# Designs tried in a protein design chat: VH-VL binders against q8ixk2r445to577. Part 122

Target 1, 133 residues: q8ixk2r445to577
Amino acid sequence: FFGMLQNKGLTDYCFDYNPPDENQIVGHQVILYLCHGMGQNQFFEYTSQKEIRYNTHQPEGCIAVEAGMDTLIMHLCEETAPENQKFILQEDGSLFHEQSKKCVQAARKESSDSFVPLLRDCTNSDHQKWFFK

## First folded at step 5 (VH-VL)

Design j39 (framework fv_recaticimab)
Fold by ESMFold2-Fast, scan of step 5:
Structure j39 (fold): chain C 133 residues (1-133), chain A 120 residues (1-120), chain B 112 residues (1-112)
Amino acid sequence: as target 1 above (133 residues)
Amino acid sequence: QVQLVQSGAEVKKPGASVKVSCKASGYTFTGYYMHWVRQAPGQGLEWMGYISPNSGGTKYHQNFQDRVTMTRDTSISTAYMELSRLRSDDTAVYYCARVPYSGSYPFDYWGQGTTVTVSS
Amino acid sequence: DIVMSQSPSSLSASVGDRVTITCQSSQSVLYNSNNKNYLAWYQQKPGKSPKLLIYWASTRESGVPDRFSGSGSGTDFTLTISSLQPEDFATYYCQQYYSTPTFGQGTKLEIK
């Protein structure tokens, strides 16, 4: 499936990736922003390899988690998806990161008006539930 | 054997639209992205965009996003690229080419090309 | 977009000669986490579609003769053809796939 990856609890916010340099797609943090419906920086694809691909640039970026971190970072996709790029989108909408055993949660970035997806212990919170729209 | 077979040559007037098809065979159509690249006479290659046959998701280069539409029909393993409001400088050979879904990779197989001529 | 520059724009060589074509990117196409250069080389014969020769800067595509080799890293890349054959008459393009795909302008190889 593909589209804007929207939060059930933070209902107007979608996964968003807008790197400062469109020619440098890797290394920046994935954010949450008001869903605008135009695709582009909010357009993602969930693959059969359990990847969340950023379908705005080629080569495609894949959302990953660096060891010891709780933030989602854009990496380059691999021929065989590495474990740090695998997320299980469950029937209840939970997005489970297998390698860390944690769930992706919508959270307010400290000291700012912005929101980001962060890894947190899994709960049944609507802030941890996601769907493609 | 992997094959990408494109539709035949087109001659169009400025302002018209053209829709080029690319029929895939010899592999799982939904396992590979389909990209479109064009080449003006005597010039180099220019990337236009891609579609994921599996999801239907698309990404277009900014130079084309106001005029290009990429679609696919999985029942007949065919991808389409429609370019509207044609200009004389859209005269080119248009290619489809595939990229593996499993990772970042260059274009491993190309269609034979479709010549589109735009003239008054 | 990342700009790809090729040199020379054209060259002529005899059968059996060693030929080198260079490609330079406006920014690095090396991804440090996997240590791969997202750089490919294509061969295009007149009236035909491009054919992939080399990917990840130095990996030869299946079925491509070993006289074709790629080298380089970061921003500077080279395609080498040794012992040129008549069928090598073609235009060669480098391409980066680190970001939005871009191609070099091409090098036309005329072979005696």
Scores: ipSAE 0.007, ipTM 0.583, lowest interface PAE 11.3, mean pLDDT 85

Design j4 (framework fv_recaticimab)
Fold by ESMFold2-Fast, scan of step 5:
Structure j4 (fold): chain C 133 residues (1-133), chain A 120 residues (1-120), chain B 112 residues (1-112)
Amino acid sequence: as target 1 above (133 residues)
Amino acid sequence: QVQLVQSGAEVKKPGASVKVSCKASGYTFTGYYMHWVRQAPGQGLEWMGYIYPNSGGTKYHQNFQDRVTMTRDTSISTAYMELSRLRSDDTAVYYCARVRYSGSYPFDYWGQGTTVTVSS
Amino acid sequence: DIVMSQSPSSLSASVGDRVTITCQSSQSVLYNSNNKNYLAWYQQKPGKSPKLLIYWASTRESGVPDRFSGSGSGTDFTLTISSLQPEDFATYYCQQYYSTPTFGQGTKLEIK
């Protein structure tokens, strides 16, 4: 599975990672932005190790959630995926974060009109359903 | 030295298929996107799609998605673009081009182009 | 698709002239989160592949002479050649990479 990771409920938005400095790819929050169809900064790979990988940079980036946090942050990929980088893509399209036991949801960023993926209690909401396009 | 070397000119009849190759050297082939862009005689540039060589993942422009197939062979650092059910208006120079960074870079290196002529 | 429109379609100029080419996108190619314009300019000589000149609307690619400059933001962009040289006679294309890549129709720069 690879491609632009699009939300079923927020239908024109995709996972997006475009750090302010392209020479520093780690430490910034993953956002949601209008799907542009080009791939590139919206192109992700779901791996057999349950990673959501950002493969176009060296070193490769992997999405992680730090303990006690709900935001998705870009980390360096490791040879053995740590638990905070593991997501189960379920048959219904939900992304289940194993370590926290929560699901990735498209949500409005506080105090702005921007959208971000956040960990929330798992529901049957279309805002928690994702697919590769 | 980054180089993209494409296969030679092709002449095809309407209804046939053509497969163009693009051999990469001078960089890590699996680390960069490979796109395909064509240019009809006297016309501008038209994007067709891309392949990410590391995974084999592809994206095609809507105008080509029913006729184009992009593949790669990582053992020889070569990308392929096959266009089927050729029409006379598919006559063009076909280019492969590399994208260096995800979302942050345009086409930084181009192949020399492959002329495809479709005539009866 | 985002439509790119260039003007003029062709122009004639002499060595030493200042030349400007404009490009307009049908929607903004400015990404608000990083404040970058996803716009590039290419030079294409007859029988050759395009060569990247400018990216992020105003950043010059390595090895590109200082006489080439890009400006603009959002939907309106300009490529300027401050003092035209013999090797600059070519066709120039703008391109957006904000969404599915699209190109302007090109501007052919000819010797007067």
Scores: ipSAE 0.007, ipTM 0.611, lowest interface PAE 9.8, mean pLDDT 86

Design j40 (framework fv_recaticimab)
Fold by ESMFold2-Fast, scan of step 5:
Structure j40 (fold): chain C 133 residues (1-133), chain A 120 residues (1-120), chain B 112 residues (1-112)
Amino acid sequence: as target 1 above (133 residues)
Amino acid sequence: QVQLVQSGAEVKKPGASVKVSCKASGYTFTGYYMHWVRQAPGQGLEWMGYISPNSGGTKYHQNFQDRVTMTRDTSISTAYMELSRLRSDDTAVYYCARVGYSGSYPFDYWGQGTTVTVSS
Amino acid sequence: DIVMSQSPSSLSASVGDRVTITCQSSQSVLYNSNNKNYLAWYQQKPGKSPKLLIYWASTRESGVPDRFSGSGSGTDFTLTISSLQPEDFATYYCQQYYSTPTFGQGTKLEIK
């Protein structure tokens, strides 16, 4: 699957990577924003290694769980995907992070008015269901 | 200090195109989405779309998607909104407004507005 | 699109009055996991751009006088000005940012 990774609960919101520093593309938090349908910041690929890849920049980035946190950040893709970069896209649309046993949920970013994908205890909430458009 | 400064008033004939600019200062231009909202005389606010200054990606409201183009130039921290095939009912004040993802609010800063008058 | 409806379209008031403006959304703008309403209020004076007053339905923007307050949840919201000042005569708009942004039609606050 590839395209815009959209949330079922937050209608019109997609995974988005828009780093504020153009010279430091990795290490910044992945956000959710209004889906624009034009690729670029919102174009992701789900791979056979269970990675969510961002190929707009070279070298390509892979979404990773920030160490010790519940946040998703951009990291460099590895030849063999490390556990913090593996997400199981389930048939019901949940993104399950095996290492933490948590699910990716659309949520408000701490100390801000913005939405971000965060790791939370798994539920059947539509805010934890994702699909490629 | 955050500022959004827009280009000056325009008078156009039906069928023409208009391009409005919005120059940002006082913050990291690529860190915030730029939205465009218009207001016809005596009417309310109408959202037109937005652009990501970082990626160039855009989303337009269906009412404008066939006539609007949003672009940006990161070297001068300026966003542009071009509306083509102008009609008399496109007469309005056009605003740019900032929307952020980290520590920002809905439309927290607005440009001063650009009056576009479309008449024969 | 979420449709925003404001009431009244206009009202006349005197300095010192308490005024209330109502806003209703066609669907809930409450995000359940953080229990926040994605609803903002703006003030617009003639010839000027809108100015953010309230966000998260009830949080006052920095620099906004405490006589402005917002309340409500889900689909029904109110903006209250507890003691109207001369500079408050303006048009007020509610806006949802839960999805694609939409605005109410506006409430014009006029001097009596």
Scores: ipSAE 0.006, ipTM 0.535, lowest interface PAE 12.7, mean pLDDT 84

Design j41 (framework fv_recaticimab)
Fold by ESMFold2-Fast, scan of step 5:
Structure j41 (fold): chain C 133 residues (1-133), chain A 120 residues (1-120), chain B 112 residues (1-112)
Amino acid sequence: as target 1 above (133 residues)
Amino acid sequence: QVQLVQSGAEVKKPGASVKVSCKASGYTFTGYYMHWVRQAPGQGLEWMGYISPNSGGTKYHQNFQDRVTMTRDTSISTAYMELSRLRSDDTAVYYCARVLYSGSYPFDYWGQGTTVTVSS
Amino acid sequence: DIVMSQSPSSLSASVGDRVTITCQSSQSVLYNSNNKNYLAWYQQKPGKSPKLLIYWASTRESGVPDRFSGSGSGTDFTLTISSLQPEDFATYYCQQYYSTPTFGQGTKLEIK
């Protein structure tokens, strides 16, 4: 799958990655932003290795979650995907993070009007359901 | 024990190229990025770039982008840094250092350093 | 690049002294999403490679004596050595890893 990764519950919001420094794509948080339909910073690839890749810049970025954290952060893609970069996109649209055994949920960022994808206990909430557009 | 062992000192003429090696042992070579940092005599530390030993993907600082090439050989757990078109101000100690690829950037282990002298 | 500034450039101290070294970044190295400061401190002895002492501004690396401590957040950071030992005479560097890695110019700690 390729495209904009959109939330079923927050229907206007897509995965978005726009690092301030093009030469340092690693370490910044993936956010949710209004879907604009133009690809670019909202264009992701779900691979057979269970990665969510950001191909807009070289080297390619892969979404990961660091141990003990709940935020999705951009890392460099590896030849063999490490466990913290593996997400199972299930038939019901849930995005299951294998290492933590949690699901990606669209959530409001604390103390702000912004939304971010966070790891949460898995539920059947529409806020935990994602699809490529 | 984690160990990074670098190749020996080099003396080069201006315009030449130098290739420094860094052999890793005591850990999973492909689990950590390998960075290169140099230090001119009496000066501070200057980051040059890194390579992922797993993918071979690289990122270079813009100051070195046109002259540096980083490679690795996973069969012998060795990373390489080649710097071309050497100038006298490239005289420095060159270090390899590892970083956990899971998004942590502290350099927890360093090689012993390779002295590169560029003189006419 | 984020510019790192250390002070002082050098200082003289005696065994048993409490030593403080400061580091300032040109922009915040606090990552708001995880509330961590992407700041490390290294010790370098003459002719040797740097050794990691502190990361995440205040987390001490395994095997590093508890007399070393780091503090600060955002743009202002401090490394403290509470009771200086003979083996602590070295040059100390701060480093940010929030963006493209950059180091301070170093603080040389010399015997009085």
Scores: ipSAE 0.008, ipTM 0.555, lowest interface PAE 12.4, mean pLDDT 85

Design j42 (framework fv_recaticimab)
Fold by ESMFold2-Fast, scan of step 5:
Structure j42 (fold): chain C 133 residues (1-133), chain A 120 residues (1-120), chain B 112 residues (1-112)
Amino acid sequence: as target 1 above (133 residues)
Amino acid sequence: QVQLVQSGAEVKKPGASVKVSCKASGYTFTGYYMHWVRQAPGQGLEWMGYISPNSGGTKYHQNFQDRVTMTRDTSISTAYMELSRLRSDDTAVYYCARVRYKGSYPFDYWGQGTTVTVSS
Amino acid sequence: DIVMSQSPSSLSASVGDRVTITCQSSQSVLYNSNNKNYLAWYQQKPGKSPKLLIYWASTRESGVPDRFSGSGSGTDFTLTISSLQPEDFATYYCQQYYSTPTFGQGTKLEIK
């Protein structure tokens, strides 16, 4: 699958990655923003290796969650995908992070009116359900 | 064996468009990005952009962004690069080259090149 | 964009000579997470497409003769040909693939 990764519960929001400099695309947090339908910073690809790739930059970015953390950050994609970059997109729309055994949930960023994807215990909430548009 | 076979030489007038093809064989076409790199006579290599044959997603260098279009047809394992509003300084050999999907990689296989001459 | 600078622009040498070509990047192309340098070297003969020789700064591409070697890290890189053969007279390019791909201006290796 490829396209904009939209949330079923937070219905107007999509995965978004807007690095300040395209030559320094790694290390920033993936956010949620109003879906605009134009691809670009919201254009992702789900691969057969269970990666969520950011398709608008070279080098390729792959979403990762570091051990003990709950935020999704952009890493460089590697020849062999490390475990922290593997997500299972399930038939019900749940996005399961294999290494942590948690699900990606749309959540409000603390001390802000903005939203981010975070790892949470899996609950089948619509805020944990995602689809490509 | 991996092969990238490009379309033949083109002669165009300023203001015209040119569309170059690159047919892939010997590997899974959708498993690799296809990049386009050009080389003006006696000059070095200039990266233009790439396409993901799997998703159709594209990224263009800023210098070409408003006049280049990259597409592909997975049924015939062929990538295309169209450059519009041609100028005399677009005279160059245009290459397709593949890049491995996983991570950032160099150009491991190149097409033979397509010479595009822009003259009045 | 990351700027790649090669030296020298041209070099004359004889068969059997050891030659070195250098390449500098305007910023580091070393990725700390995997400790790899995103730097490649290509050979281009007149009328032909470039051929990949070296990637990850020092890894030789399959089928490339042992006389070709790459070294360096971060911003300073070297391509060495230990004993020139007649088929090695060509133009050589370095390329970074850490960000938007950019190439050095090339080094033309000519018969002395």
Scores: ipSAE 0.039, ipTM 0.690, lowest interface PAE 7.0, mean pLDDT 87

Design j43 (framework fv_recaticimab)
Fold by ESMFold2-Fast, scan of step 5:
Structure j43 (fold): chain C 133 residues (1-133), chain A 120 residues (1-120), chain B 112 residues (1-112)
Amino acid sequence: as target 1 above (133 residues)
Amino acid sequence: QVQLVQSGAEVKKPGASVKVSCKASGYTFTGYYMHWVRQAPGQGLEWMGYISPNSGGTKYHQNFQDRVTMTRDTSISTAYMELSRLRSDDTAVYYCARVRYYGSYPFDYWGQGTTVTVSS
Amino acid sequence: DIVMSQSPSSLSASVGDRVTITCQSSQSVLYNSNNKNYLAWYQQKPGKSPKLLIYWASTRESGVPDRFSGSGSGTDFTLTISSLQPEDFATYYCQQYYSTPTFGQGTKLEIK
């Protein structure tokens, strides 16, 4: 699948990644922003290896969650996808992070008015349901 | 064995469009990105963009964004690059080349090239 | 875009010579997390497509003769041909794949 990764519960928001330096894609947090359909910063690819790839930039970025963390950050894609970069997009729309056994949820960033995807215990909430648009 | 076979030479008038094909064989077509690189006579290599045969997603270099369209047909393992509103300085050899899907890698296999000549 | 610069733009050498071609990037192409340089070298013979020789700055592609070697890290890279053969007549290009792919302007190697 390829497109904008939109939240069912936070209905106007999509995965968004726009690093300040296009020659350095690694290390920044993935955010949620109003779906605009106009910029490549909201275009992601879900691969058969269970990766969520950032399609806007070369080298390819892959969304990852570091051990013990709950934020999604951009890492460089590897030939063999590491476990921290594997997400199972379920038929019900849940995005399950296999290594942590948690689900990606649309949430307000702590001490900020911005929104971000975070790992949370799986609850079947609409805020944990995602689809490509 | 991996092969990328491109369509034959084209002669076009300014303002026309050209569509070059690249047929892949010897590997899983959807497992590798397909990039397009051109080379004007006596000049170096210029990257144009890529397509993911798996998703259909594309990324184009800014210099070609308004005139290039990359597509693919997975049923025949073929990628296409269409360049519109041709100018004389689009005269070049156009190559397809594959890149491994698992992150950033070099162009390990190239098509033989398609010569496109734009003249009146 | 990362700018790639090669030197020399051309050189003439005799069979058996050791030749070196240099490539410099405007920004580092070393990814610190995996300690890999995203740098490749290609050979292009007249009328032919480029052929991959070296990747990760120093890893030789399968089937490439031992006389070809790559070295360097960060922003400065070298391609060496230890004992030049007649079939090595070609233009050589460095390429970075750290970001949006860019190539050096090429080094034309003439054997005589």
Scores: ipSAE 0.006, ipTM 0.640, lowest interface PAE 9.3, mean pLDDT 86

Design j44 (framework fv_recaticimab)
Fold by ESMFold2-Fast, scan of step 5:
Order: C-alpha cells, then sequence, then structure tokens
Structure j44 (fold): chain C 133 residues (1-133), chain A 120 residues (1-120), chain B 112 residues (1-112)
C-alpha cells in the first residue's frame, strides 16, 4: 500500500506533511489537507513493519506518537520499527496504533479551521476510516 | 549475488538528452531504493536523486530538479535516469546505487558506472 | 545541505604506515533517539565504483579487512588504516545519510 492516505468521513482530506526545512523533517506534526492527487507531500507508504513512511525524503521519515500525546509526529525511521511507530491498517479501514491501543481519527485542530489526525478511542466512525488512493 | 549493470558509454552534444539504464539482479528489485550519483573527471561524488522501484516515488536534488527524470520498469528490474539540456559540465561517470528500505542506510552496492561525454 | 569537509585532500604514505583521514560535517549527523551517527566511508580505485567500507561511523562492512576502522561522533569523524597495504592506495570519501546525501571532497592516498 502506497499513495495518498485519504479519510472516508472527511472525504476531501488526505494525510499531508510539509516540513519548513527539508533537512529537518523530525518533530513536526502531520496534518490533513485537501487531497490534490499529485503525490508530493501527501505520498505515504504502509510497510510490512506496520510503518507509515514519508518516503520522498532521505533519511526516511516515519509517523510516530510520543508517550502521553495524541498527535502524529514525524520521526526518523529505524532498522526495527519501534512500538510508537506501528499502526495496524485493518480491513475496515481503521488505523490502530498498537502501543496506545487507540485509532487515528480526522479531527479539527484546536482554535483553528484546519484538520489533523489524532489518536482517539476506537469507534465505527467514518472519521477513523482510511484508504490509499 | 547482487549485481547492478548499467548501459554503455554515451557521447552527446550540448542541448541533447541522455538516458542511462541500471538493471538489477540477485535481490528483490522493489525492496530497495535506487539512487543516482555522478562524478565529473577528477572530482568528487555528487548525489542526484532517488526512486522507489516499489512506489515510483522520486526525490531529486535541487541542482537537477528541472532537468532530471527517474523512472523504473519492474517487469525487467531496470531503473532509468534521464538528464536533459546537457552542458559540457555534465561530462561525468553516472552511477546507480541501492539503499535498504529498513531505515536510512549507506549505498551498499553500486553499478559499474556509465561515462557520459558532452562535447561539441 | 549538510557540507562534508575532508582533510587532508591528499596524503603520501608507505606500506606498513598508520594512516588517518578526517571528516567534519557542518551540523551533527547523530540521531539522538537511536544514538547512531549517519556516517559512511567509501574507497574508490581509479576506473572503478566506490566500495562501502564503514557505516554508522564505526561498523565495518562484511568482507572489509580489520585494518580499516572508523571513529567519531556528531560532527567529527576519522577513518584509520592501521597498517597500509599496496591495495589500499585509492581515494577515500566520507558520506552523511542523516539528510539529503552529501559526500566529502575526497582524500587521495598515494605511494610515497
Amino acid sequence: as target 1 above (133 residues)
Amino acid sequence: QVQLVQSGAEVKKPGASVKVSCKASGYTFTGYYMHWVRQAPGQGLEWMGYISPNSGGTKYHQNFQDRVTMTRDTSISTAYMELSRLRSDDTAVYYCARVRWSGSYPFDYWGQGTTVTVSS
Amino acid sequence: DIVMSQSPSSLSASVGDRVTITCQSSQSVLYNSNNKNYLAWYQQKPGKSPKLLIYWASTRESGVPDRFSGSGSGTDFTLTISSLQPEDFATYYCQQYYSTPTFGQGTKLEIK
């Protein structure tokens, strides 16, 4: 699985990562933005190690969630995927974060008109359903 | 028995385009990134960009962004690098080299190189 | 881009000598979360492709003789050849893979 990672409930929005400095890709939050269909900053790969990779950069970026946080942050990928970088893409489209036992949900960023993926208790909401396009 | 075999030497005039091929064998072609690095005569190594043979995704160095195109054909395990609007200072040996997908790694295997000479 | 600087640009030595080549990066290539230095060393003989010698600053690639060793962390790195052999006369390059790959300008090791 690779491509643009689109939300089923927030139907026009895709995972998006556009760091301000291409030599410093770690530490910034992954956002949701209108799907543009061109790949680029919306191109991700789901790997056999259950990683969500931002594979247009060297070194490779991997989406992670730090302890006690609910936001998705870009980290450097490691030889063996650490637990905070593992997401199970389920048949129903849910992205289950193994370490926290929560699901990735499309949500409004606080005090903003922008959207971000956040960890939330797992539900049957279409806002927690994702697919590669 | 990992091998990367590149196409033969090319002589081009300024303004022309060149397309270099790199055929992989001895491993799963889609499991590794393919990078391109060049070396002008008597000079050091210069990274140009890479392609993921699995996804087709590319990243180019800004010095080449407007002139380089990297593609691949998974049916024959071959990667391509095309450089357009050639100048005399593009005269160099062009290498393909592979990088592991599991984290960031160095270039563990290199092609033999393709000499591209740009002269009038 | 991270700039890699090598010294010296050339070095003359005799068989049996201990040779040291240095490499400096314009910013740290140490990733704090895994405590690894994203630094490699390559050997290139005339007319041939570069060959990987060392990665993670100090890990020797399979098949590389134990006279080759790497050391350093952060921004300052060293490649050492403990007892130079005739086949070691070549150009050596350092490379960072912490960000967009960049190489040092090379150190040419020549017979004295």
Scores: ipSAE 0.007, ipTM 0.628, lowest interface PAE 9.8, mean pLDDT 87

Design j45 (framework fv_recaticimab)
Fold by ESMFold2-Fast, scan of step 5:
Structure j45 (fold): chain C 133 residues (1-133), chain A 120 residues (1-120), chain B 112 residues (1-112)
Amino acid sequence: as target 1 above (133 residues)
Amino acid sequence: QVQLVQSGAEVKKPGASVKVSCKASGYTFTGYYMHWVRQAPGQGLEWMGYISPNSGGTKYHQNFQDRVTMTRDTSISTAYMELSRLRSDDTAVYYCARVRYSGSYAFDYWGQGTTVTVSS
Amino acid sequence: DIVMSQSPSSLSASVGDRVTITCQSSQSVLYNSNNKNYLAWYQQKPGKSPKLLIYWASTRESGVPDRFSGSGSGTDFTLTISSLQPEDFATYYCQQYYSTPTFGQGTKLEIK
């Protein structure tokens, strides 16, 4: 699968990667933003290794979550996907993070009106259901 | 080069409908959302909504939701905005505008505008 | 909707002047996760469509003269024209794209 990764609960919002520095593609948080069809910053690929790749820039970025954290960060892709970069896209649209055993949920930041994907305990919420558009 | 070319001026009576076209060229039409923004005489800019040329999906501002319909024809790279049940306060210049590809969400290319006059 | 307020509504100036236009949003347009302000500035001349000048609050669009600059963060933003030229007399609009787009009411820059 590839395309814009859209949330079923927040139907207007897609995965978005728009870091503050174009020359440093990794190390920043993945956000959710209004789905716009612009391509690059909302275009992701789900791979056979269970990676969510951002291949707009070189080197390619892969979404990861560090142990003990709940935010999705852009890391460098590895030859063999490490456990913290593996997400299982299930038939019901759940995006299950292999290493933490948690699901990706669309959530509002407490300090602002911005939305971000966060790891949460898996539930039946539509805010945890994702699909490629 | 990117161009958005809109249809010509329209004069309508109250209660009528108007359909404005916006023909895109110089880029991949289905790769960018098309927005519609209007401007009443002597007033500021008012966002109306957008359409995804790829999916046909739309989002309208609440002020227009019951009267506006946005469509597109990918075979001719043209977007349309139809506003129904026109009132005199719908008199405005209507613009189509593209959002920027490079990670900016700003309107980087605009059509030349279509003047719609609603009078008895 | 996020409300955008511009000041002044009109401004008279002479060629060579430094001109400052301000814009305030009713809530922050800063995305903390990427540290970007979702704010743009446009120039509109009579009878013409708007032209993008600045995006991300301070990034100048390609082809826009360096006398135009944007600054600010969160809720307070400024557009500055360092040395006004005859072709700069126009109406200027700020716009947020943090949520569904909204524009300021405009600032008309007039010949003194």
Scores: ipSAE 0.081, ipTM 0.712, lowest interface PAE 6.0, mean pLDDT 87

Design j46 (framework fv_recaticimab)
Fold by ESMFold2-Fast, scan of step 5:
Parts: structure tokens; sequence; C-alpha cells
Structure j46 (fold): chain C 133 residues (1-133), chain A 120 residues (1-120), chain B 112 residues (1-112)
């Protein structure tokens, strides 16, 4: 799968990585933003290695979660995906992070109007359901 | 056996455009990024950009961004690189090259090269 | 772009010689999070396409003879041919892939 990765519960919002530049693709938090349908910062690919790749920049970024953290950050992709970069996209739309055993949820950043994807205990909430568009 | 076969030599006038093809065989075409690299006579290698044959997504070096278009046709496992508004300093051998692992842009297989000559 | 500089630009050698080619990047190509150097080496013979020899600074590509070895880290890298063979006379290029790919200017290895 490839395209804009949209939330079922927060229906106008997509995964967004903003802004990458040539020497700063890594270390920043992945956010959620209004889906604009133009690709670019919202274009991702889900790979057979269970990665969520940001393909529009060199070097390519892969979404990762550091041990003990709940935020999704951008790392450089590797030839063999490390465990912190593996997400199982299930048929019901859940994104299960194997290493932490938690699910990706659309959440409001505290005391803010902005939204971010965060790791949370897995539920059947539509805020934990994702699909490519 | 992995093979990348490119189209034949081209001679163009300044201001024209050229479209080079690269036909892949021996592997799953949509599983690997295809990059384009050129080499001017007696000079080094210059990266131009890439296409993901799976998604059609592209990334171009800023030096070519306004003149290059990369496309592919998955039904015939062929990638294309079109360079417009040609100048005499675009005279070069143009290569397609495969990246084995996304995120690690070293090139494991190369096409034989297409010589493009731009002269008045 | 990261600038890659090779030394020497050309050298003459005899079969059986140990040959060393160096490559320097204008900024580090070592990624601290995975401890890998984003550096490759290629061989190009006249009229032919480049051929991958080494990636990740020191990993030899399958099918490449063990007389070829890569070393170095950060900004300084070396390609060594331990005992030069007739088929090794070619131009050698280093390439970084830490950012937008860039190549060195090449080192031409000629018969003495």
Amino acid sequence: as target 1 above (133 residues)
Amino acid sequence: QVQLVQSGAEVKKPGASVKVSCKASGYTFTGYYMHWVRQAPGQGLEWMGYISPNSGGTKYHQNFQDRVTMTRDTSISTAYMELSRLRSDDTAVYYCARVRYSGSYYFDYWGQGTTVTVSS
Amino acid sequence: DIVMSQSPSSLSASVGDRVTITCQSSQSVLYNSNNKNYLAWYQQKPGKSPKLLIYWASTRESGVPDRFSGSGSGTDFTLTISSLQPEDFATYYCQQYYSTPTFGQGTKLEIK
C-alpha cells in the first residue's frame, strides 16, 4: 500500500512529516494534518517488511518509536528493518507496533489544537484505525 | 539474471527534448527503485533523480528539477527519463541504475548507458 | 550537496602491486543511530557502466574478489587492492548516500 495514510475516526487528518530537508530528515515527530490530497509530505508507503516509509526525500525515512516513548519519529530506513520500525497494518485498520505491543492512535497534543499519532493500549476505537487513500 | 537494457544513442539540437528508456528483466520491477545517473565526456558521475516503479513517486536533483521527468510503465517493466530544453553541456552518457534497498542509495546494477549528443 | 574528493586523480601501477585510493567527504557520512557509514565504491572500465565493489564503507559486494577491501569512517575512506591484477586497470569512484547521492571525481588506475 501507498498513498495518504488517513484516520478513520479523525476523518480529515492524515500522517504528515513536515518539513524534511536534505540533512534533517531524521529526529522530528510525525504529525497529523488536514489531508490535502497532493501527496508530498503526506505520501507514505507500507512495505512487505512492515515499514511505514516516507518516500519523497533522500535518504528515505522510516517511522520509528524509541524504547519507552509513545511518539512516532522519523529515522533513516535500513536494509533490514529494525524492530522499532515495524508496524503491523491489520485488516481492521489497526497499526500495531510489534516492539511495544501498542497501537497507533490519533490524539490531540495536550493544550493544543494540533494532532499527533501516539502509541496507546490497543482498543477498537476508530481513532486507532488507518487506511491508505 | 538481472538486466537493464537502455534505448539507443540520440543526437539532438539545443532546445529539443530527449526520452531515454530502461527495460528491466530478471527481477520484480516494482520492488526496486530506479535511479538515473549521467556522465559527461571525461567527467565524473552525476545523480539526476529516481522513480519508485511501484508508486510512480519521483525525486529529482534540484539541478534537473525544472527540466526532467521520470516515468515508468509497469506492464513492460520499463522506466523512462525525459530531459527537456537540452543544452550542449547535457551531452553525456545517461545510465539507469537499480537501488537494492530503499533508503540505501548505492547502485547494484546499471544499464549499459545511452549516449546523448547535443550539438548545433 | 556533500562534496567527495578522491586522491590521487591518477596513478600508475604494476600487476602484483598493492594499490590504495582515498576518498574524503566534506561532512561526516556516519549515521550515529545505526553506526553505519553511507559510502560505496565503484569500478568503471572504459566504455562500460560502473560496477559496485563495496557498500557501507567496508562490505564487499557478492562476486567481488577479496583483494578489494574498504575501510575508514566519518569523512576519510580508503579502497585497497592487495595484489593488482590485469583486469583491475580502471577508474574507481567513491559515492556517499548519506544525503543526495554524490560521487568523487574518480581515480584512474593505469598500467606502469
Scores: ipSAE 0.007, ipTM 0.656, lowest interface PAE 8.5, mean pLDDT 87

